# Designs tried in a protein design chat: VH-VL binders against q9c950r261to396. Part 13

Target 1, 136 residues: q9c950r261to396
Amino acid sequence: VPTFEDVKEVTIRRSKLAKWLMEPFFEELIVGCFVRVGIGRSKSGPIYRLCWVKNVDATDPDKTYKLENKTTHKYLNVVWGNETSAARWQMAMISDGHPLEEEYRQWIREVERTNGRMPTKQDISEKKEAIQRTNS

## First folded at step 4 (VH-VL; framework fv_ixekizumab)

Design s14
Fold by ESMFold2-Fast, scan of step 4:
Structure s14 (fold): chain C 136 residues (1-136), chain A 122 residues (1-122), chain B 112 residues (1-112)
Amino acid sequence: as target 1 above (136 residues)
Amino acid sequence: QVQLVQSGAEVKKPGSSVKVSCKASGGTFSNYAIHWVRQAPGQGLEWMGVIIPYFGTAYYNQRFKGRVTITADESTSTAYMELSSLRSEDTAVYYCARGGEWPDYYYYMDVWGQGTLVTVSS
Amino acid sequence: DIVMTQTPLSLSVTPGQPASISCRSSQSLLHSDGKTYLHWYLQKPGQSPQLLIYEVSNRFSGVPDRFSGSGSGTDFTLKISRVEAEDVGVYYCMQSIDYPYTFGQGTKLEIK
């Protein structure tokens, strides 16, 4: 089971998604990482869910939106729990903050409830290395 | 064009429960929030709660704590609102309404069901 | 709970004349993300509510440009530049910055 710190290191912020958006390595880099998806608001601030990125959906060039200072038709298909239940998201909804431990615990519970695939420490280690190479 | 189609009017006795359905016709609702709002005769709108079907998460107006349950069946694109321990004051039109498509931050309700009149006799 | 207060509670307007409805919240609706979570709905007689304006000033799809929203913080205004017969109904403001979402009492617009 990956630790909270493991998941935190492969959680991609909105600003990084915007930075890498047009790069040829974008999909390969982002797939297998985590993103914090905004799902609501409270007085304490926005409410997020940690989701695993399954793939990039760029199939509809007419469905554009603003991401930071750029315009894009790329969406993320993310997984909450089981890999067969992907949902499409605009990257504009992705948090630019670090994940919280409660969000990590909620994610674990949902993967277990749905009999979803739990990433291994090896999966996460490989993704950390890929992110580091890109940031060098 | 998606529509939200609700179940028909019901007449209930005090102390009973009612379960109203809301089906997304012409599309699915897993990527949307589904809200429940009621309106007593001649009164304003009162928010009851919301479910986010994809995440299985529901939030309720605490005024209905212990009496309201909102559920969703993604396979049939149907949301349900069950209200128990009914009182005459629960007589109202109950609406389901769709929140903005994810990842919309606005959380406005853009598509509304036709409403279901629930009458509680006293 | 956040309390939403509308004024006036009713107004009667001659066709072609402007109308203005105010909405005040008991606390700021400005979120740290820079957005203000104030929306306007219209409920025509016997019908479900329909969205007019979201996030203070954005017209929803299909809403005529004679409708406009403005405001900030706790004070908001919905304006109709020239009222038409089909604009009759009850107008509601709503906040969605915090649970529970709350509505104003409603403003009934009638044609004189």
Scores: ipSAE 0.038, ipTM 0.675, lowest interface PAE 6.5, mean pLDDT 87

Design s15
Fold by ESMFold2-Fast, scan of step 4:
Structure s15 (fold): chain C 136 residues (1-136), chain A 122 residues (1-122), chain B 112 residues (1-112)
Amino acid sequence: as target 1 above (136 residues)
Amino acid sequence: QVQLVQSGAEVKKPGSSVKVSCKASGGTFSNYAIHWVRQAPGQGLEWMGVIIPYFGTAYYNQRFKGRVTITADESTSTAYMELSSLRSEDTAVYYCARGGEWLSGYYYMDVWGQGTLVTVSS
Amino acid sequence: DIVMTQTPLSLSVTPGQPASISCRSSQSLLHSDGKTYLHWYLQKPGQSPQLLIYEVSNRFSGVPDRFSGSGSGTDFTLKISRVEAEDVGVYYCMQSIDYPYTFGQGTKLEIK
């Protein structure tokens, strides 16, 4: 089971998605990382779910949207819990903040409830290295 | 274009429950919130709650104190609102409505169902 | 809960003349993200509500430019520059900054 620290280090913020959007390594880099998907609002601010990125969906070039000051037809297929329940989301719906420990605990509970796949230690390690190389 | 199609009118006795359905036609609501809003005859709009179908997460107006339950079945693109312990004051048209994208700040209802009249008679 | 108050509760307008509806919230609707979560809906007789204006001043797709929204903080206004017969109905403001979402009591617009 990856630790909160592990997950935090491979969680990609919206500004990084926007920065890397046009790069040839984009899909390879972000697949297998985590993103915080906005799902609502409370008195303390937006409510997020910590999701695992399954793949990038660019199959519909007519369905464009704004991501920061760029226009794109790329979407993320994300998993919350079981991989069979992957959902397609605009990157504009991704948080630009760091994950919270409560969000990590909610994610663990949902993966367990749905008998979903946990990323391995190796999966996390490889993503940490790839992100570090890109930020150099 | 997505449309929200609701189940037909119902007449219920006090103390019973009603379950209204809302089906997305021409698309899906998995990436959107589905809200429930009611309107008593000749009165204004009252927000009951919302579900984000992908996450199965629902939030309720506390005015209904455990009487309302909102669920969704993504395989059929259908949301449900169940209201229990019905009273005559629950006689109203019940609407489902699609919410916008959360993170981009689109917290408004753009597509509305046709409404379902629920009459609670003695 | 945030209380939304509309004035007037009803108004009658001659076709082609302007109409103005006010909405006040008991708390500021300005979020720390810089957006103000105030929206306007129209319910025509016998129909479902329809979105007119979102986030204070943005016209929803297909809404004529004679409709405009303005305001900030707790005070908001919906204006119709020249009222037409199809504008008859009840107008509602709604806040979505916090749960529960709340509506104003509605303003009925009638043609003279």
Scores: ipSAE 0.082, ipTM 0.692, lowest interface PAE 5.5, mean pLDDT 87

Design s16
Fold by ESMFold2-Fast, scan of step 4:
Structure s16 (fold): chain C 136 residues (1-136), chain A 122 residues (1-122), chain B 112 residues (1-112)
Amino acid sequence: as target 1 above (136 residues)
Amino acid sequence: QVQLVQSGAEVKKPGSSVKVSCKASGGTFSNYAIHWVRQAPGQGLEWMGVIIPYFGTAYYNQRFKGRVTITADESTSTAYMELSSLRSEDTAVYYCARGGEWELYYYYMDVWGQGTLVTVSS
Amino acid sequence: DIVMTQTPLSLSVTPGQPASISCRSSQSLLHSDGKTYLHWYLQKPGQSPQLLIYEVSNRFSGVPDRFSGSGSGTDFTLKISRVEAEDVGVYYCMQSIDYPYTFGQGTKLEIK
């Protein structure tokens, strides 16, 4: 089971998605990472869920939206729990903050509840190294 | 374009339960939130709760805690609102409405069902 | 819960005249994301509510430009520049900054 720190280090913020959006390595880099998806709000601010990125969906070029100062038709297919139940999602909704430990615990519970695939520590380590190479 | 179609009017006895359905047609279901709002005869609108089907999570107005349950079946694009322990004060038109909460980053209801009249009488 | 208060509760206008409806919230509806979560709905007689204005001042698709919304913080206004017969109904403001979502009491607009 990957630790909270493991997951935190492979969680991609919205600003990084916007920065890498047009790069040729974009899909290869972000697939297998986590993103923090907004699902509502409280008086303390937005409420998020940790989701795993399955792939990039760019199949409808007419369906555009703004991501920071750019316009894009790229969406993420994200997984909450079971990888057979992906949802298409706008990157504009991704948090620019770091995940919270309670969000990590909720993600663990959901993967277990739905008999989803738990990423290995090796999967996480390889993704962490790829992100670090891109940031340097 | 998306249309929300609700089940038909019901007459229930006090103490029973009612389950109202809301079927989405002509568009996507899983990427939206579905809200439930009721209106007693001659009165205003009262928010009951919301479900975000993809996450399987629902939030309720605490006034209805323990009595209301909102569920969704993604395979049939249908949301349900079940209200138990019915009282005469629960007589109202019940609406479902679509929100863009979570994926589409809007927190207002843009498409509404036609409403379901639930009458609670002995 | 956030309390939404509308004034007036009813108004009667001659066709072609302007109308104004106020909405006050018990706390600020300005979120840290820079958006203000105040929306206006119209319920015509015998019909479901329909969205008119979202996030204070944005007209929803198909809504005539006779309708405008303004305000900030806790004080909001819906204006109809020239009322038409089709505008009859009950207008509601709603906040969506926090659960539970809450509506004002409604303002009934009638034609003289």
Scores: ipSAE 0.034, ipTM 0.664, lowest interface PAE 5.8, mean pLDDT 87

Design s17
Fold by ESMFold2-Fast, scan of step 4:
Structure s17 (fold): chain C 136 residues (1-136), chain A 121 residues (1-121), chain B 112 residues (1-112)
Amino acid sequence: as target 1 above (136 residues)
Amino acid sequence: QVQLVQSGAEVKKPGSSVKVSCKASGGTFSNYAIHWVRQAPGQGLEWMGVIIPYFGTAYYNQRFKGRVTITADESTSTAYMELSSLRSEDTAVYYCARGEWLDYYYYMDVWGQGTLVTVSS
Amino acid sequence: DIVMTQTPLSLSVTPGQPASISCRSSQSLLHSDGKTYLHWYLQKPGQSPQLLIYEVSNRFSGVPDRFSGSGSGTDFTLKISRVEAEDVGVYYCMQSIDYPYTFGQGTKLEIK
């Protein structure tokens, strides 16, 4: 089971998605990472879920939205629990903050509940290294 | 184009429960929030709660204090609202409505046709 | 809970004349993201509510441009520049900045 710190280091913030949006390595880098998806608001602020990125969906050029003063038709297909269930999200709805321990614990419970695939520590290590190379 | 189709009218006795269904046709509701709103005869709209089907999480108006349960089955694109311990004051048309969550607008752009629930002895 | 108050509660208008409906919230609907979470719905007789305006001033797809929304903070207005017979029904404002979502009590628009 990857640790909270492991998952935190491969969780991509919205500002990084915007920065890498037009790069040729974008899809390969982002797939297999985590993103913090906004699902609502409370009196304490926005509510997020930690999701695994399955792929980038750029198939509908008519469905555009703003992402940090850019216009894009790229969406993320993300997984909550198991790989058979995926939802398409605007990158504009991705958090620019770090994941919280409660979000990590909820993610673990959901993967277990749906008998989903848990990423290995090796999978995460490879993504950490790729992210670090890109940030240099 | 997504259409929300609700189950038919029901007559219930006080103290019983009712479960209303809301099926999305023409698409799935994975990227949407499904809200439940009721309207008593001659009255305004009252928000009951919302479910985020993709995450299985629901938020409720505290006024219904453990009497309301909202669930969803993504495989059939169907949301359910169950209201227990029914009283005559629960007589209303119950609507499901889709909220667009992608831009945090949370406005309800597509509404079901409504289900009349009558609570009488 | 945020309380939404509409005025007037009832309005009778001759076709072709303008109509104006006000909505006041008990607290500001402006979020730190710069958006104001105030929306307008129309419920025609015997029908489900339908979205007219979202986030104060944005017309929903297919809504005629005779409908316009304005306002800020706690005070909002829905205007119909030229009322048509098809516009009869009850108009509701709604806030979605916080749970529970709350509606105004409704404004009934009738044709004179």
Scores: ipSAE 0.057, ipTM 0.695, lowest interface PAE 6.4, mean pLDDT 87

Design s18
Fold by ESMFold2-Fast, scan of step 4:
Structure s18 (fold): chain C 136 residues (1-136), chain A 123 residues (1-123), chain B 112 residues (1-112)
Amino acid sequence: as target 1 above (136 residues)
Amino acid sequence: QVQLVQSGAEVKKPGSSVKVSCKASGGTFSNYAIHWVRQAPGQGLEWMGVIIPYFGTAYYNQRFKGRVTITADESTSTAYMELSSLRSEDTAVYYCARGGSEWLDYYYYMDVWGQGTLVTVSS
Amino acid sequence: DIVMTQTPLSLSVTPGQPASISCRSSQSLLHSDGKTYLHWYLQKPGQSPQLLIYEVSNRFSGVPDRFSGSGSGTDFTLKISRVEAEDVGVYYCMQSIDYPYTFGQGTKLEIK
């Protein structure tokens, strides 16, 4: 089971998604990473779910939205729990903050409840290295 | 095109509970947010809460926390709103409304509305 | 909670004349994602609310081009360039930047 720190290291923030959006390595880099999906806002601030990125959906070039200072038709198919079930999300709704430990605990609970795939420490290590290479 | 169909009108006694259903047809139910909004006779719109079925999570207007429960059954594409400890002030038309599209986009405005369910609370 | 204030609360308009409805929020509706979470709905007599304008100025599909929305931050306006009989009803602004979502009090549009 990856630790909270493991997951935090491979959670991609909105500003990085915007930065890497047009790069040829974009999909390869972010697939298998985590993102914080915004699902609403409470008195305490925005509410997020920590999701695994399954793939990038760019199938409809007419369905554009603004991401930071760019326009894109790319969406993320994200997984909450079981990888056979995915939801499409605008990257504009991804957090630019760090994940919270409660979000990590909720994610573990959901993966277990749905008999979903738990990433290995090796999976996490490989993604962490790829991210570090890109930031260099 | 997605359509939301609600259960029929109900007359309830004070202190009882009511459970209103909202069945979605067309599109992917799980990726929508289903909101519940009520309107007392001659009054404005009041947001009660929302469920995002894919995440199994519901959020409530604090005015109703403890009395309102919103649930969803993805297998039947149906959302439910249950309001307990009913008072005469709960007499209203209850609407469900969708935040999202049949193309799996999630957004924060309500584009498809149910026909409404009149709930009358009388002694 | 974010408070939404509409003016006027009622408006009588001669057919073909313009109408303007104001909506003010108690705090900014601009999100860090660059979107402003203000939307306009119309409720015709005996009907469910229907979406007219989303995110300040985007006209929803099927909505006539005589309807337009504008504004930023905390001050927003819905305009109808030439009012028609079918436009009768109650207009509501709504914010969706924070839970709970909140509506204005509504503006009743009547034909003179």
Scores: ipSAE 0.232, ipTM 0.762, lowest interface PAE 4.3, mean pLDDT 87

Design s19
Fold by ESMFold2-Fast, scan of step 4:
Structure s19 (fold): chain C 136 residues (1-136), chain A 123 residues (1-123), chain B 112 residues (1-112)
Amino acid sequence: as target 1 above (136 residues)
Amino acid sequence: QVQLVQSGAEVKKPGSSVKVSCKASGGTFSNYAIHWVRQAPGQGLEWMGVIIPYFGTAYYNQRFKGRVTITADESTSTAYMELSSLRSEDTAVYYCARGGEWLDSYYYYMDVWGQGTLVTVSS
Amino acid sequence: DIVMTQTPLSLSVTPGQPASISCRSSQSLLHSDGKTYLHWYLQKPGQSPQLLIYEVSNRFSGVPDRFSGSGSGTDFTLKISRVEAEDVGVYYCMQSIDYPYTFGQGTKLEIK
């Protein structure tokens, strides 16, 4: 099971998605990482779920939206629990904050509940290295 | 385009429960939130709760404390609202409404509404 | 709960004249993300509510430009520049910054 710190290091914030949006390595880099998806609000603030990025969906060039100061038709297909079902998400709706430990624990429970695929230590290690190389 | 179709009118006795369905057609059901709003005859709108089908998460207006349950079945693209321990004051038209697509999750406004289901509670 | 208060509760307008409806919230609807979660709906007689304006001032698809929304913080206004017969119904403001979502009492607009 990957640790909270492991997941935190491969969780991509909205500002990084915007920065890397136009790069040729974008899809290869982002697939297999985590993003914090906003799903509602409470008195204490926004409510997020940690989701795993399955792929980038750029199939409809007419469906554009604003991401920070750029315009894009790229969406993320993200997985909550079981990888057989995915939801398409605007990157504009992704959190620009770091994940919380309670969100990590909820993600673990959901993967277990749905018999979803848990990322391997090797998968996470490779993503950490790729992200660090890109940020260098 | 997305359309929400609700089950037909119900007449219930006090103390019973009612389960209203809301079936989505067109678009992806799991990609939006489903809200439930009721309106007593001649009165205003009252928010009851919301379900986020993809995450299986529901939030309720605490006024209905333990009486309301909202569920969703993604395989049939149908959301349900069950209200128990019915009182005559629960006589109302019950609406389901879409809270926007996930890709516009910051915009939880209700853009597509069902036709409404009249629930009458009388002996 | 956030309380939404509309004024007036009813108004009658001669066709072609303007109409204005106010909505006040008991707490600020401005979120830390910079957006204000105040929306306006119209319920025509015998019909489901329909969205008119979202996030204070954005007209929903298909809504005529004679409808406009404005305001900030706790005070909001819906204006109709030239009222038409098809505008008859009950107008509701709604906040979606916090659960439970709450509506104003409604403003009934009638043609004289």
Scores: ipSAE 0.035, ipTM 0.672, lowest interface PAE 6.2, mean pLDDT 86

Design s2
Fold by ESMFold2-Fast, scan of step 4:
Structure s2 (fold): chain C 136 residues (1-136), chain A 122 residues (1-122), chain B 112 residues (1-112)
Amino acid sequence: as target 1 above (136 residues)
Amino acid sequence: QVQLVQSGAEVKKPGSSVKVSCKASGGTFSNYAIHWVRQAPGQGLEWMGVIIPYFGTAYYNQRFKGRVTITADESTSTAYMELSSLRSEDTAVYYCARGGEWLDYYEYMDVWGQGTLVTVSS
Amino acid sequence: DIVMTQTPLSLSVTPGQPASISCRSSQSLLHSDGKTYLHWYLQKPGQSPQLLIYEVSNRFSGVPDRFSGSGSGTDFTLKISRVEAEDVGVYYCMQSIDYPYTFGQGTKLEIK
């Protein structure tokens, strides 16, 4: 089971999604990473879920939206728990903040409760390496 | 104070379907999960499923084997539970109920609708 | 599915006396996140269920101090220190550690 630090290092913020959006390696890089999806707001502030990126959905070119200073029709299909919970999100809904440990614990809870697929430490290590190469 | 208001009682024939609505008033719809729980006359509570409207995700109790569908319309703050291929055993009061605060995913129901009686009779 | 078993199925109490209801689960409700996913509800006659206690021992907003929850693992207890007339109804425990969520069969509390 990946640690909170492991997950934190492969959680991609909105600014990085915007930066890498047009790169040929975009889908290959972000699939298997985590993103913080904004799902609402409490009195304490915005509420987020840590979701695992399954794939990039660019199948509807007519459904464009603004991501920072770029326009895109690319969406992220993410998983919360197991594959039956896959949902399509605009990258504009992704947090530009770091994940919280409470969000990590909640993600573990959902994956285990729904008998979902847990990424291996090797999966995480490979993503850390790829992200590091891109930031170099 | 948020309230959940459900549609009125229905009488259905075996083999038909029923769609019960649950409208949230006095609060923000997208900030919580909506569960559906039923209760046959004189019996206990049975969990049917849940939807997170903002996220668009639904989970179901497999006992209904594809007969139940839960949907939500955020623009009207209304959740729906549709149960198909009705049997006499589906005669029950159907409740919608709100899930707790999402940051920690408190999985309890704090606000309940008034209930909708669905009677399945030939 | 996780099976929830309540005892007793019915209980008659003189006003002012304490009441105790037990709930047992077929497997542990303690998750690796450190939380125990056991909650208590009350359904008064002709009314919808209402939340009393969440995650074993936390009283929901507005619930009187006379209600308390305790327990761990598979064995849980709801106590009412001094029963009042408005406490009549059916009490249900529920687990939410795994899908589907499951309820105990209910305990009917009556006044003598």
Scores: ipSAE 0.012, ipTM 0.603, lowest interface PAE 8.7, mean pLDDT 86

Design s20
Fold by ESMFold2-Fast, scan of step 4:
Structure s20 (fold): chain C 136 residues (1-136), chain A 122 residues (1-122), chain B 112 residues (1-112)
Amino acid sequence: as target 1 above (136 residues)
Amino acid sequence: QVQLVQSGAEVKKPGSSVKVSCKASGGTFSNYAIHWVRQAPGQGLEWMGVIIPYFGTAYYNQRFKGRVTITADESTSTAYMELSSLRSEDTAVYYCARVGEWLDYYDYMDVWGQGTLVTVSS
Amino acid sequence: DIVMTQTPLSLSVTPGQPASISCRSSQSLLHSDGKTYLHWYLQKPGQSPQLLIYEVSNRFSGVPDRFSGSGSGTDFTLKISRVEAEDVGVYYCMQSIDYPYTFGQGTKLEIK
């Protein structure tokens, strides 16, 4: 089971998505990482789910939106629990904050409940290194 | 194109429960949220709650004091709103509506069901 | 809960004349993501609500350009440049920044 710190280090914030959006390595880098998707807001603040990035969906060039003053038709297909079920998400709605431990625990429970694939230590290590190379 | 079709009108006695269905066609059911909004005769719109099928989670307007339950069945692309302990004040048209034109689960409701009249009378 | 207040509650307009409806929220509807979560709906007699304007100023598909939305923060306006008979109904503003979603009390538009 990857630790919270492991998942935190491979969670991509909105500002980094915007920064790397036009780079040739974008999809290769972010696929297999995590993003914090906003699913609503309550009196206690915004409600997030920690999701795994399955792929980038750029199939509809007419559906554009603003991401940090850039215009894009790229969306993320994100996975909550089981990787066979994905939801398309606008990157502008991804959190620019770090994940919370409660969100990490919810994600673990959902992967177990749906009998989804848990990332291996090797999966996490490869993504950490790729992110670090890009930030260096 | 997405279409929402609701179950037919119902007449219920005080103290009973009603379960209204909302069947979606078109699009990917898990990629949008289904909200429930009611309207008492001659009154305005009141938000009841939402189900986000992909995340298996629902959020409710607290004024219904635990009487409302919203569920979804992804295999049939159908959302349900159940309201228990019915009172005459619950007489209203109940609407389902989707959020998720751009596949974000909150924002504006763009497609609405036709409405279901629920009448609570003795 | 965020309170949405509309003025006026009713309008009677001669065909071809402009109409203006105001909506005020008890809190700012601007989110840190840069979007403002205010939308306008029209409910024609006997029909379901239909979306007119989303995120303050964007016309929904098929909505005539005589409809426009403007505003920021807590104060918003829906304008109809030249009212037509088909515009009769009740107009609602809605905020979707926080649960519960809340609506204004509605503005009834009638033709004189």
Scores: ipSAE 0.347, ipTM 0.786, lowest interface PAE 2.9, mean pLDDT 88

Design s3
Fold by ESMFold2-Fast, scan of step 4:
Structure s3 (fold): chain C 136 residues (1-136), chain A 122 residues (1-122), chain B 112 residues (1-112)
Amino acid sequence: as target 1 above (136 residues)
Amino acid sequence: QVQLVQSGAEVKKPGSSVKVSCKASGGTFSNYAIHWVRQAPGQGLEWMGVIIPYFGTAYYNQRFKGRVTITADESTSTAYMELSSLRSEDTAVYYCARGSEWLDYYYGMDVWGQGTLVTVSS
Amino acid sequence: DIVMTQTPLSLSVTPGQPASISCRSSQSLLHSDGKTYLHWYLQKPGQSPQLLIYEVSNRFSGVPDRFSGSGSGTDFTLKISRVEAEDVGVYYCMQSIDYPYTFGQGTKLEIK
């Protein structure tokens, strides 16, 4: 089971998605990382769910949206709980903040409830190293 | 192109419950938020709550807390709004609407169901 | 709860003339993300509401350019440059910055 710190280190913020959007390594880097998906608002502010990135969906070049100062047709297919069910999300809806411990705990519970797959230590280590190399 | 198709009109007695359905036709609503809005005869619009079906998360207008429950069944692309302990003042047209605030291009409710008239009378 | 107030509650317009509807919120609708979560809907007689304008000034797909939205903070305006018969109905502003989402009382637009 990855720790909160493990997940935090491989959670990608919106500004990094925008920065890497046009790079040839984008999909390979982002798949297997986490993102905070915005799902609504409360009196206390935006509400997020911590999701695992399954793949990048660039299937429909006519469905474009703005991400920062760029225009893109790339979406993320993210997993909440079980990897057999994925939801397509605009990267513009991804948080630019750090994950919270309560979001991490809720993600753990959902994976357990749905008998979903937990990332391995190897998966996390590989993503952490790739992110560090890219930020150098 | 998706349409939201709601269940038919209902006549209910005070104190009973009603459950209105909202089915995505021609597509799925799993990647959208589904809102419920009601309109009493000759009155304005009142937001009741929202569900994000993929995450199974619902938020309610506190005016209805304890009486309204919003659920979704992704396998049938159907959302439900159940209102309990019905009173005559709950007589209204109930609408479901697809939200685009967090999931797509537009902020606001861009696709609306046809509405379901619920009449509460003795 | 954020209170939305519309003025006027009703207006009658000769075809081809302009119309203007005001919406005021009890709190600022400007979010820290730089967006203002104020939207306009039209409900034609016997129909479901339809989205006209989102985030103050953006016309929804298929909405004629005679419709325009403007404003900031707590004070917003919907304008129709040349009213047509198909524009008859009740116009609602709505805020989506915080739960519960709230609508104005509605403005009924009629043709003279």
Scores: ipSAE 0.288, ipTM 0.758, lowest interface PAE 3.2, mean pLDDT 87

